# Miniprotein binders against a2bj90, part 140

Target 1, 235 residues: a2bj90
Amino acid sequence: MSRSARRKTSALNTVLRVVEVFASIQGEGPFTGTYSVFVRLAGCNLRCPFCDTRYAWSLEAGKPLGVEELVEEIARYEPSLVVITGGEPLLQRHPLNSLVEGLESLGLRVQLETNGILPAPARDEQLWRVYHVVSPKDVPVRVPGAKLHPSWVDYARATGRAWFKFLVANEQHVREVAEYVAKLGIPRSRVYIMPLTPEKLDMKELLELHSRIASLAVKWRLNFSPRLHLLVQLP
Below, E stands for the ipSAE of ESMFold2; O stands for the ipSAE of OpenDDE; V2 stands for 0.75 times the mean of E and O plus 0.25 times the DockQ between their complexes.

## First folded at step 15 (miniprotein)

Design NX1 (at its last look DockQ between E and O 0.90; V2 from the best seeds 0.85)
Fold by OpenDDE base, look of step 15:
Structure NX1 (fold): chain B 235 residues (1-235), chain A 83 residues (1-83)
Amino acid sequence: as target 1 above (235 residues)
Amino acid sequence: NPDDEDEAQWLLKLARIYQRAAEQAARRGDYDKAIFYLDLAVEILEEALELFSNPEIRKQIEQELQTTKERIEAYKKKLEEQK
């Protein structure tokens, strides 16, 4: 391979399609309450009917940003956590590994949000070192084309750096989650259930739904994920 | 059981929340989202129906279920017409 071909391949691995970068509180999962910078990557391999971020589904919705520039932008916020989200961040796996390397070199903690369709990180990837919240879209809500990749269960067992977050509406959904995680051998301590909230709920309805799902989490001995950002009116 | 009645009333409220979300989606021409929330409303109404013993309330839920299912089929047709 010519020096020019190596420079072109190196340059291709250093650009991300980014929809938005913003600071907020992590509202969901094991890091709830953490001051975080969110990096929303463009492109998704699903078309979930309930997706709140449909504007991120196309790769063209993102602007091309260099990894170095993005690391500098993130660092200016002095975050306690960097949350990589989007449509599906792992569609940009190669430049995402470079981003993680840059962020970790500054001592920043990184959490990935993924739908779990694509394979978990391999041991040689920088992504192996970070935290992952996997949001399966095959249970209890069934999105066409969604299937949890088995390697996420193996990754969770090997590293202890993965959690699984499920959207639920009622007790039947919680039952289906409990059965699914038991079948896959996912420890309950790594499972979160989260309210399936439609758009434009009033605060009273939102709080009541949170209360009902939290009670089910206790009953079923699962962790509860709020949608804290909605409760406190943050992005 | 008072606890079952409270739960049943909550489920009826939850079904109505999803039905409103479906109507809002349908008004925007987002029939995929509308169908999704109506399917959830059907599941929730079926669960509520199991908890209610009152024949008049059961009859109302059954009618709401039927109307919701008919709306799903109407939105499926509209979704096909968009393709």
Scores: ipSAE 0.850, ipTM 0.939, lowest interface PAE 0.6, mean pLDDT 94
Fold by ESMFold2, look of step 15:
Structure NX1 (fold): chain B 235 residues (1-235), chain A 83 residues (1-83)
Amino acid sequence: as target 1 above (235 residues)
Amino acid sequence: NPDDEDEAQWLLKLARIYQRAAEQAARRGDYDKAIFYLDLAVEILEEALELFSNPEIRKQIEQELQTTKERIEAYKKKLEEQK
């Protein structure tokens, strides 16, 4: 086989460890409200105490799926957006680039969710062309081991395809986020604050928390992210 | 100042939301999550305390703070035992 044929064969044989694939709406960040297929990859390099998806922490929680088969499964949903999440998807970076290639060949728009510890995409990666929502876990509440890789700010500036999303409970948290993004040179237009919602909040509490954090977003001139899927009771 | 009164009442409600979340996490053995939410509740109760002037309300908040801090220490011990 030629080098080109071996590359194609390798992409066909590439596997990802996948916890779940499902259709819903994107409830958070710049693509809120979009009909999406979510691909949750196994493995995480953090153990956030507030994590809602602890079942995805271990790489062994994922089922090995071939990239070509996964692309076909995703395509059957006819999504407007494919959201790759996890755990931390960049732990499976190489096969993830193969998945992105397959999805882009079908004209599907892709968004990645990452904690930003691993570096931003290089220009020669398929991930370079994908949208990214980066959720640093070292502010306002510092998770041990969390640190935003500085390449994400450079990537956002160079491409316009990255946004930064922060969980906040109160104004002190918003102040800390504002100081952090100012220090790193992240423009306010790229920053979202989102309510830190515990599991199973009742609807009145959920709405009030949304209202309070949204008011702070206006006060501090930051974007507000809802958790829309919680408000409309979708996964 | 009515805005300070509204904010203070909200902070009390928010602290109780996180306290409830911590209790739920602890029932499931997730003591790291429980401690996280109780630490948030302490921070928020301290903020609320600075906004209230009524001595009886302040005393109630201080009692709630003490109880919450005791729960944190108990859960830290439980977390160590899980290691």
Scores: ipSAE 0.815, ipTM 0.917, lowest interface PAE 0.7, mean pLDDT 91
ESMFold2 (binder alone), look of step 15: mean pLDDT 83; pTM 0.803

Design NX10 (at its last look DockQ between E and O 0.92; V2 from the best seeds 0.86)
Fold by ESMFold2, look of step 15:
Structure NX10 (fold): chain B 235 residues (1-235), chain A 83 residues (1-83)
Amino acid sequence: as target 1 above (235 residues)
Amino acid sequence: NPDDEDEAQWLLKLARIYQRAAEQAARRGDYDKAIFYLDLAVELLEEALELFSNPEILKQIEQELQTTKERIEAYKKKLEEQK
């Protein structure tokens, strides 16, 4: 089949359930500050009490979009980074691999956000080649049903394309994270701690919490992740 | 002691931030979120108790702890009623 015909056949066979697509700044993790397009996929395998995106929990919240159409929409933004998030994007693993293939064919850089319950990419998946920020929900906050799949640590070592991000409120939480990552063999250079911010903090409270957690990151020799989009009031 | 006092005062402030967040969540009917933030507040108040030595302050924290735990039980009941 010709290149054009193969692309049309793929679009007919591959659909993602998408909650929203929008441009903003990546506010968290190793790519903080990057002009990004966010693709929020529907469905989640957790019900975190602190979740800010509960509207993405149900697959029914997403609209079916063909992968080729979605690639075209994303490309129009001319992003420096495409952030695939959700719910839990790996619940839609098959069409997600097709989306990644389309984005990479255009030279677009891709980052996935995942809770790490489902296994890391295999070497033959398109997802193998993208960046991953893994946010385990079993430490220090203990969400029922959350457990990091051990393949993510192996993946991070093999590829250098995964980082681990943890919500923390105080030093005891940071200690729990440090013990957890040491036990799993996750290098400190791959670990981020991020302030556990409730909604609607005033700016002084937000800055103070950021300052306290950043100081702990330095003390414990871990990377610090802000919630930059909150500080600069972007979505 | 001065470093412990600063840390203890911050823990109290943060506990109250989470208590306020819990109240806001409860007003929306999000009792699971409210309980989550109150549980964090309890942890922070318990840590603060280990760092303060002033008996009047310790008594105030103990009362705040008791009140917070009562709110948790009340919200657990409301969450169950939503089932």
Scores: ipSAE 0.812, ipTM 0.921, lowest interface PAE 0.8, mean pLDDT 91
Fold by OpenDDE base, look of step 15:
Structure NX10 (fold): chain B 235 residues (1-235), chain A 83 residues (1-83)
Amino acid sequence: as target 1 above (235 residues)
Amino acid sequence: NPDDEDEAQWLLKLARIYQRAAEQAARRGDYDKAIFYLDLAVELLEEALELFSNPEILKQIEQELQTTKERIEAYKKKLEEQK
């Protein structure tokens, strides 16, 4: 392989398509309340009808950013956590491993948000070391083409660094989640249920929906994820 | 049971929230999203029918359920016309 081919392959592993970078509070999952920098990556392998970030579905919606430049940008916010999200971050797996390496070298904690369709990190990937919140799209809401990759269950058991977050509207959805995680052998302590909120709810309706789903979480002995950013009107 | 009536009223309210979300999506030509929220509204209305005992309320929910199903079929046709 020529020196030019090695430089082109190295350059491809050092550029991410990024939609936005912003600071906020992590509103969802096990890190709720954490001051975080969000990195929204472009491109998704799904077209969820309820997606609030449709503008991130195409790779072309993102700007190319170098990993080094992105690490410097993130570090300026002094975050307690870096949240990698987007469409599906694992579509950019190679440069994402380089990003994680850069962030961890600065002592920054990293959490990935993924739909769990693509395989979990392997032991030789930098992504193996970070936290993952997996949001399956096959239960209880069924998105066409969504299927949880089995390796996420193995990764969760091996590392303790994965959680599973499910969108729910009612008790029947919570039942389906309970059955699904039991069948897969996912520990209930790693499962979060979250309200399925439509766009533009009033605050009273939003609070009532949170209350109802939280009560179901207690009844079913599952963790509850708020949508805290919606409740406190943060991005 | 007072608890069942409270739950039934909540399910009916939540169904109407999703119906409003569906209408907003349909006005934007987003029929995939509209169908998705109407399917959720159907599930909630069907569950509410199991919990209510008042015949007048049941009749209203049945009518709302039928109208919702008809809207789903109309939006499916619109979605096919966009392809």
Scores: ipSAE 0.860, ipTM 0.944, lowest interface PAE 0.5, mean pLDDT 94
ESMFold2 (binder alone), look of step 15: mean pLDDT 85; pTM 0.824

Design NX11 (at its last look DockQ between E and O 0.92; V2 from the best seeds 0.84)
Fold by ESMFold2, look of step 15:
Structure NX11 (fold): chain B 235 residues (1-235), chain A 83 residues (1-83)
Amino acid sequence: as target 1 above (235 residues)
Amino acid sequence: NPDDEDEAQWLLKLARIYQRAAEQAARRGDYDKAIYYLYLAVELLEEALELFSNPEIRKQIEQELQTTAERIEAYKKKLEEQK
């Protein structure tokens, strides 16, 4: 068999622990508004107090699914983007690389959401070629254990396929983000600030918070990320 | 100064949004989330206090800070009991 054929055969036996698969709109970051299939992987290496998806923290929350089976399920939605999220997807790195290989063989675009604690992809990984939205949790929030791995900055520079997204509530937080990204050498064009929204806000409160954070983004010359799915009441 | 007044009123409103969110989280037993939101509320109240000079308004904010601090300590006790 050729090298390509051997790798395809190996991917057939790989299993991921998956919490949910669903179609929606990507509501955050550089791909906001894109018709997407979300794959939420189980397991997380953080316990963020503001986490909206605590049900994905435990690896045991996921159902085991074969990679080939999952690729076929995703393809039936005909997505414009496949968003791999979680928990922390990089905790299942090996089978995740197999999933990415299968999705890319069908021409599907893939985006990963990560807290950036585990290292960025190596050049020989399938994950090297996908888009990444990295959400560090050591600034302005201070989640225990949440140190951004420095390889993400190197990866972003080498590939142009990573962006950095930060939850903020006020201008002090935005100042902290600005200082952090300047020290790391992350260009402003790759930085998004996003409103820290508790659940169950009414629409007026959601709009005011979006407006205030968007104004700060303009003031500080950073990109703004909405939480569009909340504004349009999608999952 | 109308810009300072608008900002100060927004900070108070946002602090109260996080205080309400903390109460909702506590009702679900999520005391770590509740404490986190109350710390955000404290930060916002302290920022608002810097912008107001009216003594009656400042006293109201200081009372709200005290009440919030007491709530934080109560929720910390609840969180420890869950462990």
Scores: ipSAE 0.789, ipTM 0.913, lowest interface PAE 0.9, mean pLDDT 91
Fold by OpenDDE base, look of step 15:
Structure NX11 (fold): chain B 235 residues (1-235), chain A 83 residues (1-83)
Amino acid sequence: as target 1 above (235 residues)
Amino acid sequence: NPDDEDEAQWLLKLARIYQRAAEQAARRGDYDKAIYYLYLAVELLEEALELFSNPEIRKQIEQELQTTAERIEAYKKKLEEQK
């Protein structure tokens, strides 16, 4: 391969397809309440019927951004956390490792949101060092083509930097989650249940649903994830 | 049991929330989302039905289940017509 071909391939590994960059509060999972910059990456390997970010499903919905430019943009917000989300961020794994390297070089903490279908980070990836919230779509929500990759369980055990967030509507869903995590050997302390909220709930309905699912979390000895951003009307 | 009745009333309410969300999705042509929310509504209605002992309430839930099932089939047809 010519020096020119290596330079072109290195340049391709430094571009991300980005849908949006915005500052808000992390509303979900172990970092709830953290002032965060969200980077929504384009492209998804699922088509979840309940997805609220369908506009991010196509890679073409994202604009190409250089990793260096994106690091500078993120740094201007002075975030307490950088949340990499999207469709599925790990579809852009190579440039995402470069992004993580850039962000960590500035001392920024990084959290990835993933559906857990693609393999967990390997030890030689920059992604190995960051936090991960894995949102399985096989249980209980049974999205076609969703299957948690087993390597996420191993990664969680090896690093302590992974949590698992499950969407639930009722006690039966919570039971299915409890059985699923027990079968996989996921520690309950790493498991979050979160209400499956349909679009355009009123605040009273939203609060009642949160209350019901939180009570189930206590009953089943699981962590509760709010959708805090919806409760406080933030992006 | 008063606790079972409270839970049953909540499940009914939540089912109706998903039904409303399904109707809104269907109006946008999002029949995949509509069908999914109606399946969730069916699960919740079935669970509520097990908790209710009142024959009139049970009959209403059974009728709502039937109507929801018919709606699912109608939206499946619409989803196929979009492909």
Scores: ipSAE 0.845, ipTM 0.940, lowest interface PAE 0.6, mean pLDDT 94
ESMFold2 (binder alone), look of step 15: mean pLDDT 86; pTM 0.835

Design NX12 (at its last read DockQ between E and O 0.89; V2 from the best seeds 0.85)
Fold by ESMFold2, look of step 15:
Structure NX12 (fold): chain B 235 residues (1-235), chain A 105 residues (1-105)
Amino acid sequence: as target 1 above (235 residues)
Amino acid sequence: SPEEALRRAEELLDEAQWLLKLARIYQRAAEQAARRGDYDKAIFYLDLAVELLEEALELFKEAERLASNPELAEKIREILKQIEQELQTTKERIEAYKKKLEEQK
């Protein structure tokens, strides 16, 4: 297919609705500490009461941007990792696959953050090759409409490119997570527990909560995710 | 043995005191959310606070059972009464915020 024909066939599939693009540190999960560019996509299929990014819930909160223009903007930051987040990025799945293709053509490493309601990538998607941090919202916190799609477990086993991250406040929550992941066959090595942190904690409270949840992670033989960006006061 | 019971009581008290502190952190977060009109967030944090207060109550009761020192046991009973009052007021605040949330609909 010629270059001209590809441009015409991709016109409908080249636009993403983007809320913000910014540089920071990945503060959570397996890539904690990595210099990253965050791309926040508009739209979400959940209305979590604890959501810190409610401004991204509506698709109308995003500006339409061409994928090629977005790739150029991201590249100017020279990131070590591109984190695609939102809302729920998989609501814009088709143009998202185009973005991933553009980023990978430049050798940029990509991580997706998702609530896992929509299915895991198929083998023929560009998203198949990127890293995924899946945050189910049906355990231990029960958010209406939340349900992990079972394909994520199969995807994680087949590729080794998915991890599962859960917000917890106490040991009872950790027990619920442990039971949930055992039932679904998710290996403990793929599971992170992370402190459920409200906004505007003072530093002593934040550190103590981190310490308590980290101790539970050790006790239950699960991985611990900090919220590093909060500890170092980055966005 | 009395040494094992004392050590266990100290562990329970440490955890219970932390749960109480964390419950109050979530109560403060709920108050802040309510000031912004985010009553769903406020209710979520207060529900967490209730869970934590109930867990703390159970741990303090177990520590009281293990206490051989009557002065410690009396201090724990005073804390239990405070937690029960805090639970009641927190549940009342949840119902108040539920009414506010319905008024926004």
Scores: ipSAE 0.851, ipTM 0.924, lowest interface PAE 0.7, mean pLDDT 92
Fold by OpenDDE base, look of step 15:
Structure NX12 (fold): chain B 235 residues (1-235), chain A 105 residues (1-105)
Amino acid sequence: as target 1 above (235 residues)
Amino acid sequence: SPEEALRRAEELLDEAQWLLKLARIYQRAAEQAARRGDYDKAIFYLDLAVELLEEALELFKEAERLASNPELAEKIREILKQIEQELQTTKERIEAYKKKLEEQK
């Protein structure tokens, strides 16, 4: 088989469906405040009623981009972190491993956002080396078809490169999160609670909601995730 | 002590008023979703509003029991009647939106 034929078969596993690429500040989780390039991938295995990125649910909403082209685009921003998000990034697992390899070769740090339904990375995947923020959709709010894959707990214990982020509205939700993580054996130091914000909150209501949930985080000895991008009016 | 009871009543009222405010935030979000034909989102936010209204109702009832001032107790009773009516209206709206969601399938 000629070098050209091997390049063509490798090329099919090197295309991602991408909705958008933009620079901003990471507003959520353990990397809050980090200057980041966001790569929003198309396609999701859920239909969360509260999703703010519904335009990314269809694979057809994304443009096909080569991994090499996408690495070059990301590198031009000189990011402190590359955040791979979207619908569910792990639906594009094969080309996503190639993307991670490309980004790591440039010395770029990578963080994945996932709903945790699909299996965690295996040791032979490039994805094993990156950071993961897992956002379960089965607790405290219950999205149909959402169930955390058990391998994420094992991955978190083995690597220390996973955190779990939960949307909460009140103390009852925080209690349910505390019980859930205790049952699964997730260390509290790896758990973030984040306010469940509807669209178009005024700044006063947004700040008050953040304050109330942050106080609950302290009371329950959990980490607090802001929605910093909403507070500072960034994308 | 009467001082401890008053402090506890004030804490309960602060939390109950916040939960009531948050419920109304989610109700507004639900109405905006419903206007766009997004009944899944509308139902989701109204279910949250119901949970918060039910919790607020319990906290206001406990605050009423601890209230030594008759004027405060009467004000809480008026709020309780409003929450009960709002809760009923919210539940009726959920059922109406469930029907609309079924009509879209």
Scores: ipSAE 0.856, ipTM 0.932, lowest interface PAE 0.6, mean pLDDT 94
ESMFold2 (binder alone), look of step 15: mean pLDDT 88; pTM 0.880
ESMFold2, look of step 19: ipSAE 0.851; ipTM 0.923
ESMFold2 (binder alone), look of step 19: mean pLDDT 88; pTM 0.880
OpenDDE base, look of step 19: ipSAE 0.855; ipTM 0.932
ESMFold2, fold request of step 20: ipSAE 0.838, 0.838, 0.792; ipTM 0.920, 0.919, 0.900
ESMFold2 (binder alone), fold request of step 20: mean pLDDT 88, 88, 88; pTM 0.878, 0.878, 0.878
OpenDDE base, fold request of step 20: ipSAE 0.835, 0.842, 0.841; ipTM 0.924, 0.927, 0.927
ESMFold2, last read: ipSAE 0.829, 0.833, 0.823; ipTM 0.918, 0.919, 0.912
ESMFold2 (binder alone), last read: mean pLDDT 88, 88, 88; pTM 0.876, 0.879, 0.880
OpenDDE base, last read: ipSAE 0.837, 0.836, 0.841; ipTM 0.925, 0.925, 0.927

Design NX2 (at its last look DockQ between E and O 0.79; V2 from the best seeds 0.84)
Fold by ESMFold2, look of step 15:
Structure NX2 (fold): chain B 235 residues (1-235), chain A 83 residues (1-83)
Amino acid sequence: as target 1 above (235 residues)
Amino acid sequence: NPDDEDEAQWLLKLARIYQRAAEQAARRGDYDKAIFYLDLAVELLEEALELFSNPEIRKQIEQELQETKERIEEYKKKLEEQK
């Protein structure tokens, strides 16, 4: 039997609830500019008011896909990076580890996007070996219940494979971020500030906001993350 | 410190960007998003107010701030009604 036929007899613990799979450019964080395939997993443990992907909040928004089928779909794009996002991908942790195993067996580089509420990977998880961009939602945007799990700082220190990205609108927010990361012992080199961009900004407004936040990043000696996909009008 | 006049003008421009974003969200019925952006606008207006000493300018900002706070209360009622 072919691989696709064998997939239909796989155990349910190898199934992910997937909202969408698409190719684009990673527009944010340390891998900005990389040709990527995005896998948006269903379900989120937050209801952030500023969320632009509310359609991924419910687990029922995703369709069930076998991990082997998903690996094959991703591989057809020939990506330089596979970005696992969502909702909150760690809500589907067990089958996500299986997906990571499949992707890494093909030599594909993987980056996870997480709000950091659930714990960082353990050493015996496949997720231990991938890159993580952690976006805490407790500071400065103050989403209740969004406390960063302390294991992410330990993970970043132990592996060098995690960075922390914060949405900011002004210098007061940047000050709050600087105080927060200093208290947690997160070095500046792992911290990104990113413009808090509402939907439907015209290009001039988008560029001005980027310029202002980039200037603050330089002033505060933090890394700047664009939202490059918005600037170049990609999904 | 940054240039106070340039910073104050930018804070006002950004507050108005967030106010517009809030109106757009409210037209779609997304009152939680609208409130979030108006709360940001309030923060920015309060910060801008600290940078201006001209009484006429301060009065205009204080009026805008009060109007924004009133819209927040309006949207909070709308959000509760959606439950």
Scores: ipSAE 0.837, ipTM 0.919, lowest interface PAE 0.8, mean pLDDT 91
Fold by OpenDDE base, look of step 15:
Formats: C-alpha cells, structure tokens, sequence
Structure NX2 (fold): chain B 235 residues (1-235), chain A 83 residues (1-83)
C-alpha cells in the first residue's frame, strides 16, 4: 500500500460529519442531571416518524470536522460528560473511535446514544470502554428496519456499561418492554422507560405524562428516564 | 371502578394530545409523523373505550375513533402523493 493510500485512510478515520456541538444537562437515562457536551453526528440508518432531529438524518447535514479540532472544542466546555448522539453515531464508527481515544486521553467520560441496530463495540475498539445508552426502535414502537443487534445484550452483560431506553405512552407499551427485555435476558436494572412526548407539549401535560409513566415504572419495577431538558427548558 | 375511570380519562386526554401533535405535523407536510401519532391515538382510544361503561361517553369515543381512522387514511394518501 502506497504512502498516499495510508494518508487517505488515516484522513478518513480522523474526520466526523457533525451537525452541532452544544453544552447542556443530560436530560435522559442513567446520567440525568450531568453537565454535558453534546456532539450530534450526521447520518441515520432509520427514519423514525417521531424523530425530533430529522435535520441530522443526512450525512450532508453535518460539517466535516477533524477529530483533534473537535476534541479541543469539547474540552473548552469543561464537561462532566461527553454525549455522542445524532442520527446514528455508529455510522461514523472509525472516526468515532478516534474521537473517543482523544477524549479519554483528556480524562473525559463519554456516553454514546445509539439505536442499537449496528453491532456493539468489539473489545479492540476504543468504544468498548465508554458508556452506551441503547434506544431500541423495534419495541414498543416499531420503526421499519429497526432490530436490536444481539451483541448489545452480550456487551451489557460483559461490561456493565450499557443501558436500554424505551419510549412508552401507556401500560401496554410498558408490558411489551418488560416481555421484550425478559425474552432477550436484559437485566431490569439496565432498562429505562421514557415518556413518548410530542413536540411543543404544554408544560402541565408534559408533567402529567411524566408522572403517569413514572408510576408505571414503579409498578413494573423498571427505571424511569425523564425528559429533564424539556421540563427545565434546556436544549 | 373509580381507578378505571381515572385511567380512562387519562387515556382519552393523552389520545387528544397525540391528535393535536398529528394535526401540527400534517400542517407541516410531515404526514409520516402525523400517521404515527394518530396510530397512538387509536390505541389509546380503544383502550379507553374498554374502560368506559357510560353509553354516551362510549358513543363519543367510537365516533372520535372512526374520525381518527379516516384521517389516517387521508394522510396515508397524502404521504403517497409526496413520493
């Protein structure tokens, strides 16, 4: 392989398509309340009807950013957590591993948000070391083409660094989640249910929906994820 | 059961929240999103209908359910016209 081919492959592994970088509070999952920098990556392998980030579906919606430049940008916020999200971050798996390496070298904690369609990290990937919140799109809401990759269950068992977050509207959805995680052998302590909130919901209605789903979480012995950022009006 | 009536009222309220979300999506031409929220509204209305015993409330829910299903078919047609 020529020096030019190695330089081109190294350059391809060092550039991410990024939609936005911003600081906020992690509003969802096991890290709720954490001061975080969010990195929204471009491109998604799904077209969820309920997606609030449709602008991130195309790879072309992202700007090309070097990993080093992005690490420096993130570090300036002094985050307690770096949240990698987007459409589907694992579509950019190679440069994402380089990003994780850079962030970890600074002692920054990293959490990935993924739809779980693509395989979980392998042991030789930098992504193996970080936290993952997997949001399956096959239960209870069924998005066409969504299927949880089995390797996420294995990764969760092997590392303890994965959680599963499900959108729910009612008790029937919670039942379907409970059956699904039991069938897959996902520990209930790793499962979060979260309110399926439409855009621009009234704050009173939003709070009532949170209360109803939280009560179901207790009844069904599952963890509850708020949409805290919506409740406190943060990005 | 008073607990069933409270739950039924909540499900009806939540269905109407999703119906409003669907209408907002449809106004933007997001018919896929509109259909999604109306499908959720249908599920919630059907569940509420099972919990209500009052004939007048049941009749109202049945009508709302039918109108919701008709609107889903309209939006499916509009979604196909966008392809």
Amino acid sequence: as target 1 above (235 residues)
Amino acid sequence: NPDDEDEAQWLLKLARIYQRAAEQAARRGDYDKAIFYLDLAVELLEEALELFSNPEIRKQIEQELQETKERIEEYKKKLEEQK
Scores: ipSAE 0.863, ipTM 0.946, lowest interface PAE 0.5, mean pLDDT 94
ESMFold2 (binder alone), look of step 15: mean pLDDT 85; pTM 0.836

